VH-VL binders against Glutamine--fructose-6-phosphate aminotransferase [isomerizing] (glmS). Designs and how they scored, part 7

Target 1, 141 residues: Glutamine--fructose-6-phosphate aminotransferase [isomerizing] (glmS), of Sulfurisphaera tokodaii (f9vpa4r286to426)
Amino acid sequence: VIEEIKNAERVIVIGAGTSYHAGLYFSIELNRLGINSLPVIASEYYNVRSKKGDLVFAISQSGETIDVLQGIRMMRNSGAKIISLTNVIESAIARESDYKIYMRAGPEIGVAATKTFTTQLASILFILSVLKKENLKKMEK
Short names: E, the ipSAE of ESMFold2; O, the ipSAE of OpenDDE; V2, 0.75 times the mean of E and O plus 0.25 times the DockQ between their complexes.

## First folded at step 1 (VH-VL)

Design zi4 (framework fv_zimberelimab; at its last look DockQ between E and O 0.13; V2 from the best seeds 0.00; counts 0 for: pae E 8.1 > 2, placed apart)
Fold by ESMFold2-Fast, scan of step 1:
Structure zi4 (fold): chain C 141 residues (1-141), chain A 125 residues (1-125), chain B 110 residues (1-110)
Amino acid sequence: as target 1 above (141 residues)
Amino acid sequence: QLQLQESGPGLVKPSETLTLTCTVSGGSISSTTYYWVWIRQPPGKGLEWIGSIYYSGSTYYNPSLKSRVTVSVDTSKNQFSLKLNSVAATDTALYYCAREGLYFDSSGLHAFDIWGQGTLVTVSS
Amino acid sequence: QSALTQPASVSGSPGQSITISCTGTSSDVGGYNYVSWYQQHPGKAPELMIYDVSNRPSGVSDRFSGSKSGNTASLTISGLQAEDEADYYCSSYTDSYTWVFGGGTKLTVL
């Protein structure tokens, strides 16, 4: 997964609602690491064309968000590779992704919106920590 | 039924800017599922894609034309327009507007599915 | 790549099958399943015949079919009829987020 992110020509981060905001943070941090990244609100996926060499990072807690699913289908069919970050094994988005990352928290109930953002952010922070560690190793050498 | 109709001058002088407008009727240009396109065809020659625009203003242009081309959308008039700068005799062509799909879905397609009738533009002094 | 490569002309007799090729590279035809075919009669706008390599729009005869192998897409017209006489153009999406057309093929029904 990490190698896919490091080697992408562009990382398109797509999500809806609170997932979009987690994705926006991720995209900003990727650009700070020298990785070209574009955050995309799922409902506006038609604004963005994709091609071979592009990587889509799709964030959807349920793995069933229709705008995210349609966006990744369009982008995959235009040659992009898909990484999904979801909470649900075998969800539509997970099934249609080339690489799948499942959130560490199990099924969530109750205060779902706030809990979902925090869980997504934790997953993103872990990915960023690995990417930053690789950068430090390169600087050391 | 959605229809497209080109309008603009039939004759433009060399070095001037060509401006063409496409009017969308029977449907909205503010569609989340389609791009809007200009395609041209010089007399006796083949088709050449000029550029595509999404209703939000996102554009994609043919690299061979991009320094001279601007495509814009006016959602209030349900129209999109082509401006081609510094025209020469080689820009003489039938100009078509068309609708472009770029998605996978039961209703979607990745093609130019609806075309205007075309308008002939001659570049001559 | 200025244009995809098509034969300038093809011909056939009524009832025959003919095939028109459209050759590109891995950056267009070979890289994407977004290949479409258009029929153009003299004095008229092009009409979509095939999209996404092999799909037909509603109203297009099943005599028209599309396929792709590697960097070459093909349009096949079976049971050739006089009204099939027209120019045929292929088109493909590209690695530059753009579209490119083939040079066109004149089909003559003899």
Scores: ipSAE 0.388, ipTM 0.776, lowest interface PAE 3.2, mean pLDDT 86
Fold by ESMFold2, look of step 6:
Structure zi4 (fold): chain C 141 residues (1-141), chain A 125 residues (1-125), chain B 110 residues (1-110)
Amino acid sequence: as target 1 above (141 residues)
Amino acid sequence: QLQLQESGPGLVKPSETLTLTCTVSGGSISSTTYYWVWIRQPPGKGLEWIGSIYYSGSTYYNPSLKSRVTVSVDTSKNQFSLKLNSVAATDTALYYCAREGLYFDSSGLHAFDIWGQGTLVTVSS
Amino acid sequence: QSALTQPASVSGSPGQSITISCTGTSSDVGGYNYVSWYQQHPGKAPELMIYDVSNRPSGVSDRFSGSKSGNTASLTISGLQAEDEADYYCSSYTDSYTWVFGGGTKLTVL
């Protein structure tokens, strides 16, 4: 998945509610790394056109968020590749994604929304850390 | 039934700005699932897509016209507009407004499903 | 010069089937299923006949069908009728988030 992110013409990050906020953070950090990225509120998916070379990073803990599912369907029909970050194997969003990242959450320490955000953020931070390490290697050359 | 009607001048002098308005009736321009579109056709020639706008103001333009074109939307008047700067004889055409819409309610479905009648604009000194 | 190539004209006799081609590149027709066809009678606005390669909008006769192979889309009109005499345009989405049209094909019913 790291190669797909690095080489995408644009990374569209789609999510609803707390997943949107995690995606917003991811998109901001991708832009800091020189990776063109656009955060999208799932209910506004028609506002964003996609094409071949675009990568959609879909965030949904359940894998059943309807606006996210509708958004990735439209964007895939326009040629984008889909990476999903979800916690449910064989969910609708996962099944319709080209690449799948599954969250592993630790013991519940609070309300479901809080737990979901921390596991989403942890997964995003790991992806960012790998991307940052690759960026440092390029600078050293 | 949703209908589109173009309005504006039929004659524009070279180097001036062409402004056209499309009035949407029988429906709302504030649709979350449609783009609003300008397309033109020079006399005796083919169709050329000019640009598309979402009701929130997001736009996409034909690269050959992008430096001269602005498409805008006025949701309070249920209208969207075309401005084409620095017109020349080659901008003489029949100008259509259209809707980029859905068929069979499928996501990712794109075509120009509703067209206005068209308005002829001649660029002449 | 159009971005998509169509034959300038096609003719057929009543009852015959005819096919109009629309050739682009991997950056448009070959890369996307957002290919549509429009019929335009003289003095009238274009009318959508086929969208998304092969789908007909409500009210369009099943004599009209669409298909795509590689970089070429095709409109087929079966059971040709005099009223089918018109100009036909194809359109495709592109790698630049834009739309392009073909140059048009004049269909003559003999």
Scores: ipSAE 0.091, ipTM 0.710, lowest interface PAE 6.5, mean pLDDT 85
Fold by OpenDDE, look of step 2:
Structure zi4 (fold): chain C 141 residues (1-141), chain A 125 residues (1-125), chain B 110 residues (1-110)
Amino acid sequence: as target 1 above (141 residues)
Amino acid sequence: QLQLQESGPGLVKPSETLTLTCTVSGGSISSTTYYWVWIRQPPGKGLEWIGSIYYSGSTYYNPSLKSRVTVSVDTSKNQFSLKLNSVAATDTALYYCAREGLYFDSSGLHAFDIWGQGTLVTVSS
Amino acid sequence: QSALTQPASVSGSPGQSITISCTGTSSDVGGYNYVSWYQQHPGKAPELMIYDVSNRPSGVSDRFSGSKSGNTASLTISGLQAEDEADYYCSSYTDSYTWVFGGGTKLTVL
């Protein structure tokens, strides 16, 4: 996952609702690290024109969000690689991803989705921490 | 209304470094929906894409110029710049800065939609 | 980076329709729907006329239209007017995250 992010020409982070906001944070932090990243609202996936050098990072708690699924299918067809962050093992989005990251949050039954949002951020922060270490190593070489 | 304006010396000696700056007004350079681009046009010739930069500093360059080109961005000044090293007579051109619309917004636009007026740079001893 | 191929010049009489071709490869024009067309009058900066093969920006005349087939994109100008006399450039995104321009076409209105 880390190598894919590092080698990608561009990272497209896609999500809906609360997951989009988590993705927005991720995208901003990636850019701060010098990694070209753009956030995409899932409902607007059809505007995205992806290509082989792109990496798609899909965030969906249920792993069944239709707009996210349709988005990654379209982007995959263009040759993009897909990483997903979901809370449900073997969900539709997970099954159609090259790399699968699972949140270990229990079922989300709250309207505010606070639990899953927190776990999404935790996962994102972990990824970012690893990326930062890698970037520091590059600077030392 | 967003506007772009090129600035820099109009004359550069061979082997020296050409430096230009594009000032963005009427909007922020820190946008997720645009790249900022340099394009040049030798007198009487066609257009050539030089490079693009994202507000975060991510860059893409023309392979033919990559070894000599550096594009940078200064978000605090709402500017982005072009440096071209080891210039020769063939680098004499009208240099444009432009905005590249990205397909992530509702417009779906991916093209150079806003241009500066251009600045002529002549390479001569 | 190789330029896209355009005819050096085209001409037409007022009221006629003309077409300018832009030929690339499967790595640019044929690979993506990221073809744009620019109009440039003498001493002026280029102006975007068509983007994404066939879309017009706000303010651009509906006399301008774009299409693509295979590795060739086309700009059609209908109802040719004297003000249309200019240089026209096509551009395409590439597999390498770069842009390439055509050599340009000089349009003369007779």
Scores: ipSAE 0.020, ipTM 0.689, lowest interface PAE 4.8, mean pLDDT 90
ESMFold2, look of step 2: ipSAE 0.006; ipTM 0.508
ESMFold2 (binder alone), look of step 2: mean pLDDT 91; pTM 0.940
ESMFold2-Fast, scan of step 5: ipSAE 0.006; ipTM 0.531
ESMFold2 (binder alone), look of step 6: mean pLDDT 92; pTM 0.943
OpenDDE, look of step 6: ipSAE 0.019; ipTM 0.664
ESMFold2, look of step 8: ipSAE 0.047; ipTM 0.682
ESMFold2 (binder alone), look of step 8: mean pLDDT 91; pTM 0.943
OpenDDE, look of step 8: ipSAE 0.017; ipTM 0.688

Design zi5 (framework fv_zimberelimab)
Fold by ESMFold2-Fast, scan of step 1:
Structure zi5 (fold): chain C 141 residues (1-141), chain A 127 residues (1-127), chain B 110 residues (1-110)
Amino acid sequence: as target 1 above (141 residues)
Amino acid sequence: QLQLQESGPGLVKPSETLTLTCTVSGGSISSSSYYWVWIRQPPGKGLEWIGSIYYSGSTYYNPSLKSRVTVSVDTSKNQFSLKLNSVAATDTALYYCARLSPEEYLRLFSEGGFDYWGQGTLVTVSS
Amino acid sequence: QSALTQPASVSGSPGQSITISCTGTSSDVGGYNYVSWYQQHPGKAPELMIYDVSNRPSGVSDRFSGSKSGNTASLTISGLQAEDEADYYCSSYTSSSTLVFGGGTKLTVL
């Protein structure tokens, strides 16, 4: 997933409600790292012109957010690749994504127990930490 | 103003199929913002979710009922329906239709989009 | 049994505050911020009082508030009034994309 983000011509971050705010933070930090990024409120997906070379990072805790689902379908049809960040395995958004990241999984999903809960922000911070480490390694050469 | 109204038989015989319809007025069932839901309540007992449908036909069912239940949508009539097969006395309940906003959509940017409920329709399963 | 545990009954006097608990697991209440509360008066359909743990729909009194700690969500009603007497149900989304309800709590005022 990190290579897809690094190699994208533009990372479109789409979400609704608190997922949009997490996405906005992510998008700002990506731009600070030199990765061209556009935050999108899911309900306004139809205003976005996507193309081949774009990567869509879709954030939806339930994996069922309708405007996010509609947005990724439209953008995929325009040639973009889709990464989803969701809590629910095999949700509609996860099923229709090229790459899937799960924020949290319970015992029913068969995931090992954890001491703390993960959130959208925690997942984003982890991704950013990996990207920043890659950036530092490149500067060392 | 959005209104939901259940309709269907008040009495169904054991082993038959129960069919209920929810008519939506004051809003479009083709809205991409909502799921349309069936919930039931046996007399004197609590609420039980039956299933949800998106206008495109995507469905989600209570696992305990999944083998017997089908929810469908008819966007041309602005209606959605429930079929429950092989009914028994334990299926006697008030049946409600409702609108459900996805949790994420409600948090900050939705100015409305909370559950609206029909008045409920009592279905008795008896011979 | 219901998937989420609520007390069968709670009571309070006018002007007091009461709290109704809703206990689940890390796969529903504890794992998501998708807890809703519904009020049901006799002979009427349920009405949404709280969504996403602590948010109130337009038109719902600020006397109603929601919170969550671990696997337990709570509905608090302050300044109890006679018209608050009703059954209250909690609901949560689950890790398997299903919806579950609590068994309900009968609130008696006085």
Scores: ipSAE 0.006, ipTM 0.537, lowest interface PAE 11.8, mean pLDDT 80

Design zi6 (framework fv_zimberelimab)
Fold by ESMFold2-Fast, scan of step 1:
Structure zi6 (fold): chain C 141 residues (1-141), chain A 128 residues (1-128), chain B 110 residues (1-110)
Amino acid sequence: as target 1 above (141 residues)
Amino acid sequence: QLQLQESGPGLVKPSETLTLTCTVSGGSISSSSYYWVWIRQPPGKGLEWIGSIYYSGSTYYNPSLKSRVTVSVDTSKNQFSLKLNSVAATDTALYYCARVTEYTIFGSGTYSVWFDPWGQGTLVTVSS
Amino acid sequence: QSALTQPASVSGSPGQSITISCTGTSSDVGGYNYVSWYQQHPGKAPELMIYEVSNRPSGVSDRFSGSKSGNTASLTISGLQAEDEADYYCSSYTSSSTLVFGGGTKLTVL
């Protein structure tokens, strides 16, 4: 999941409501790390043109947010890879993603296995911490 | 206090198009946390979901009705509407509009989908 | 069609406890925590009684409780009262991003 984010030509972060705001923060921080990122309000997915080389990071706690689901379907059809950050195992969005990260503590799967990261922001901060650590290692060579 | 109110004709002739409007008051329809929905109930029978719309215009329809149904939203009027084409006597029902609650709270986010609030319902009779 | 299965009717006496079942599949009731229950009195719109399987909205009596085991959700009403006489509907979100209702259960308080 980290390698996919680091190697993407562009990371499109899509979400609705509170998930969009968490995604906006994530996108801003990715750009600060030198990773090209575009935040997208899920309801406006139809205005986004995606292509092969793009990575979509979809945030939906229910994993069933309709505009997020439609957005990832459109973008996948254009060649993008999909990573989902959801709270519900085997949700529609999770099932249609190439990679899936879960926030829910117990059952412990993916990010949920860390136990302290159950919210969208906590999960994003954890991902960012790993990316920053990897960036530091690369710099030191 | 959020309230939904249906409006439209109480009588429609067979083969015509039924048009109903739901007016939202006490809150904005332009909310990323909610979908707006039409549900019907034939006299003495159960509830049937017709379709849902997001304020952006994205729609989801009951497959059994998809060929005859269009739901639209007018954010400037805080309204959403149902058009049901080629009506027949079997379309006689109470028609409800409702809000589908799907939201997250910052710092403790979990989405769930349920219907609240509901409009009072409007009876539509299809007869010649 | 894939509507959720409920018993057509259930009856009880005042003070009794009754349970109404709502059976689906792993693609709806069994797969998610998005089961909700609605009470409908004659001539009125449905009213939310339970959401997210077991949560009660403010103002709903604690005599109403919800649970889920596998593909079956249940609404239990304890200390049955005359005003509980109504139709009860369950609902769930599905893996196809659709919304479905159960067939409804008529509760008669005898």
Scores: ipSAE 0.000, ipTM 0.514, lowest interface PAE 13.5, mean pLDDT 80

Design zi7 (framework fv_zimberelimab; at its last look DockQ between E and O 0.43; V2 from the best seeds 0.00; counts 0 for: pae E 10.5 > 2)
Fold by OpenDDE, look of step 2:
Structure zi7 (fold): chain C 141 residues (1-141), chain A 125 residues (1-125), chain B 110 residues (1-110)
Amino acid sequence: as target 1 above (141 residues)
Amino acid sequence: QLQLQESGPGLVKPSETLTLTCTVSGGSISSSSYYWVWIRQPPGKGLEWIGSIYYSGSTYYNPSLKSRVTVSVDTSKNQFSLKLNSVAATDTALYYCARGDYEDSYGLLPYFDYWGQGTLVTVSS
Amino acid sequence: QSALTQPASVSGSPGQSITISCTGTSSDVGGYNYVSWYQQHPGKAPELMIYDVSNRPSGVSDRFSGSKSGNTASLTISGLQAEDEADYYCSSYAGSNTYVFGGGTKLTVL
């Protein structure tokens, strides 16, 4: 996962609702690290022109969000690789991903999805911490 | 108020294709908050989910029927349809169309709040 | 997909409480909190009575309640009335936007 993010020409972070906001944060932080990233609202996936070399990072609690699923299918068909962050094992989105990350947050019951959002952020922060560590190693060489 | 109505031939010959249409009234099929389903019930037996469709055209099918089932949507007519190929006697059933709830965070929620009255389809030579 | 297991029939007298069980697996009933219950009178379409294990739609009597433990969901009907005589079906999310129904339970009011 980390190597894919590092080697991607562009990281497209896609999500809906609360997941989009988590993705927005992730995208901002990636750009701060010098990694070209674009946040995408899932319902507007058709406005993105993806190509080989792109990496799609899909965020969906259920792993069944239709717009996200349609988005990753379109982008995959263009040659992009897919990484998913979901809360449900073997969900539709997970099954159609090259790499699967599971939040293991348990079932989300709240409408506001606060539990999901915090878990998503925790996962994203972990990924970012690893990326930062790798960048530091490069600077030391 | 939302109403669903099934329509199609009540008799189909074996090996032919069963085609049904559900007409939605009192609400738009092009709502992002809902999805649409087909469910059938053989005479004297239980309910079986056939397939689901979102207004955008995304479909999901029962694995046992996937190879023979096609669900489509026509937003201009506020309708969605079911096609079942290579029918046999075991496909004789009351066929229902229904509405399901959809949320971005949860996906297709597994409860159906509005149902059609159902249409009987008999497979017989 | 294998159907969820329900008792073929249950019976009760007016005013009593009855419970209908719905047993699945960790891939459906036990894996999600997405269990629904439907009531079907003869010659009628099913009606949603319970969703998300224990939630009741507007217009449904508070005599109907739902619960879940492990891989088994339960529908309880309190204060049984003659009009409650019907077939009852449970359903559950089964992953990947698929759904499974129970075999149905015939409720007789004595």
Scores: ipSAE 0.026, ipTM 0.696, lowest interface PAE 3.4, mean pLDDT 92
Fold by ESMFold2-Fast, scan of step 1:
Structure zi7 (fold): chain C 141 residues (1-141), chain A 125 residues (1-125), chain B 110 residues (1-110)
Amino acid sequence: as target 1 above (141 residues)
Amino acid sequence: QLQLQESGPGLVKPSETLTLTCTVSGGSISSSSYYWVWIRQPPGKGLEWIGSIYYSGSTYYNPSLKSRVTVSVDTSKNQFSLKLNSVAATDTALYYCARGDYEDSYGLLPYFDYWGQGTLVTVSS
Amino acid sequence: QSALTQPASVSGSPGQSITISCTGTSSDVGGYNYVSWYQQHPGKAPELMIYDVSNRPSGVSDRFSGSKSGNTASLTISGLQAEDEADYYCSSYAGSNTYVFGGGTKLTVL
């Protein structure tokens, strides 16, 4: 999944509500690492022109967010590859993604959206730490 | 003051298609805040979820019924409908329409807060 | 036949407390914190009593409470009243926007 992010022509980060804000942070940090990234609020997916070479990073706590699901379907049909970040194994978004990242191994937390944001942010920070570690190793060689 | 009202035939012959309609009043089916559900209950037995629809047309079906069931929405009439193909005596049940909440950050919330009164459908010749 | 297992019946006397269990698997009750309970009086539609394991909708008596441990959810009714006599159904999220129900429990208030 790290190699797909590094090699993408552009990483489109799509989410709704608090997932969009986690995605916005991720997109900003990707751009700081030299990876071209566009944050997209899920309800506005139809305004995005995607193509082969794009990678969609879809964030949805339940893996069932309708606008996110429709967005990834549209972008996948345009040639983009899909990575999902969800809490739920076998969710619709996860099943329709080329690569899947799960936020937790345990049972899903049915609590406030603020706790969902924290879990999503933790996963994003982990991904960023791996990307930064790989960049550092390349500089050392 | 939301009201959900099921309508359709009380009697359907085996092998035919059952069509039921739920009319929503006191609220809009085009609302992004809700999704719409069909649930049934055979006489003297428990509840069985049939399927759900969001006003955009996104549908989810009980895997045991997926090959025979279609749920659709008509936003101009403020209605959603159930079509169940190739009915048999085992499809005899009270059919309920219901509402669930939708939240942008989560999706379809997994409980049903408002139910119609139910309509009895008997499959018999 | 039902995905979730409930006792067929439970009984209690006015003023007592009763508990109804709902047992599933790690793919439903054990895998999510999305268990709901519905009350059904004869001839009427089901009414939501509990959602997300332990939350009550507005208008539902605080005599009704929910909990979960592992693969088993429980509905507890305290201060039992004659009007509580009804069928009770548990339901759980089962992934991919699908839902399963228990077989139902008939509560008799004697």
Scores: ipSAE 0.045, ipTM 0.698, lowest interface PAE 6.2, mean pLDDT 87
Fold by ESMFold2, look of step 2:
Structure zi7 (fold): chain C 141 residues (1-141), chain A 125 residues (1-125), chain B 110 residues (1-110)
Amino acid sequence: as target 1 above (141 residues)
Amino acid sequence: QLQLQESGPGLVKPSETLTLTCTVSGGSISSSSYYWVWIRQPPGKGLEWIGSIYYSGSTYYNPSLKSRVTVSVDTSKNQFSLKLNSVAATDTALYYCARGDYEDSYGLLPYFDYWGQGTLVTVSS
Amino acid sequence: QSALTQPASVSGSPGQSITISCTGTSSDVGGYNYVSWYQQHPGKAPELMIYDVSNRPSGVSDRFSGSKSGNTASLTISGLQAEDEADYYCSSYAGSNTYVFGGGTKLTVL
C-alpha cells in the first residue's frame, strides 16, 4: 500500500461525514509530504474526473456507505486503483477494492461515530508515520 | 412523534400489481438521517425483508424479489411506496413499513428501530 | 426459507434463564457485527430488543443480553417473566445493504 501511495499521480480520498473529515486530514498531510491529494465528499463523487494513475483511498467503517461505493465504482471504471479502509471483512467496498486495510476496531458499544472516527484517525496516523519515516530515509541518503 | 402508517388494497387478484404506500408523520422522509424499509410476514410465518430506499432515491432489494419489486419515495407527500408486480397467492402477507438510521460515517445502519402496524394483503381470485 | 437458523421453539419457567440461537454463515452473522433481535407479541409489530450483537435500545430490560461466537449469535433472557412469551427473530446484515432474518423462535413461559 505505501508504494502505491508514493507512486500515484494523485491520491483521491473519498468519505462521507466524519470519514470525510478523517480523509480531509489525511489529504492535507499527504500534500504536506509532497504527495498530490484531493479530498472528496462522497455525495459529490460525480464531480470528480479520475483517470489511470489515480489512486482512490476510500474510507468507510461499515464498508457499505452507498455514496462511497458508487464513487469507487465510477473511478475504477476510469482506470483508478482502489484502496479501502474499512472495519468489515467482505463488505461491498472491500470486495470491490484492489487493496484493503482493516481498522480492527473493537465492539461498538458507546457513541459509534466517535469510536469510528478515532479508529479511522489512528489508522491514518499509522500510514502517515510510515510515509514520514520513508521520507526521512530518503533525505539521509 | 414519529408514526408510520401503511395503506393500500386488502385484496389483490393474481397477476396484478400490488401497490402499498407508507405515510410518515412526525418526521421527514427527506431527512438524510434515515432510510425506509418494506418488510412482510406471511400469515403464521416469519419476517422477510423486501427492500430499502434512502431519500436520495438509492434502492436496495431482496435478491429473491428484485425482478418484481420497485420502492419509491414521494417527498412532497412525505410517503414511500412499494410496487410488487405479478402477485401470486404466496405474496399474501402482512406488510410493514419501517425506518432505519443512516449515519454518515457508517451508511445504512443494519437495524430497524421503528415499525408501522402493518397492513394485510390477500392475493386471491 | 430463512437465511438464519433459529430453533422453532424454546420454553422455560419463570425465573429461569433461556437462550435462543441464531446461526448464519461467514457472509452474514460471521462476517459482520450487525446482528439484531426483535420481539413480537401476537397481533403486534416487531420491537427492536438488541442491535449490533449486544446493545440494548433505551427502555429494554437488562435481562435481555446478546452475544456472538463465530457464525452463531445468541439472545439470553434472564429472570424469565410471563410477558417474555413472544416470537423472537434475529436479523443480520448480509452485505451490500441487504438483510436477512431468522425463521423465528416461539418462546413459551410455562
Scores: ipSAE 0.005, ipTM 0.570, lowest interface PAE 10.5, mean pLDDT 83
ESMFold2 (binder alone), look of step 2: mean pLDDT 90; pTM 0.903

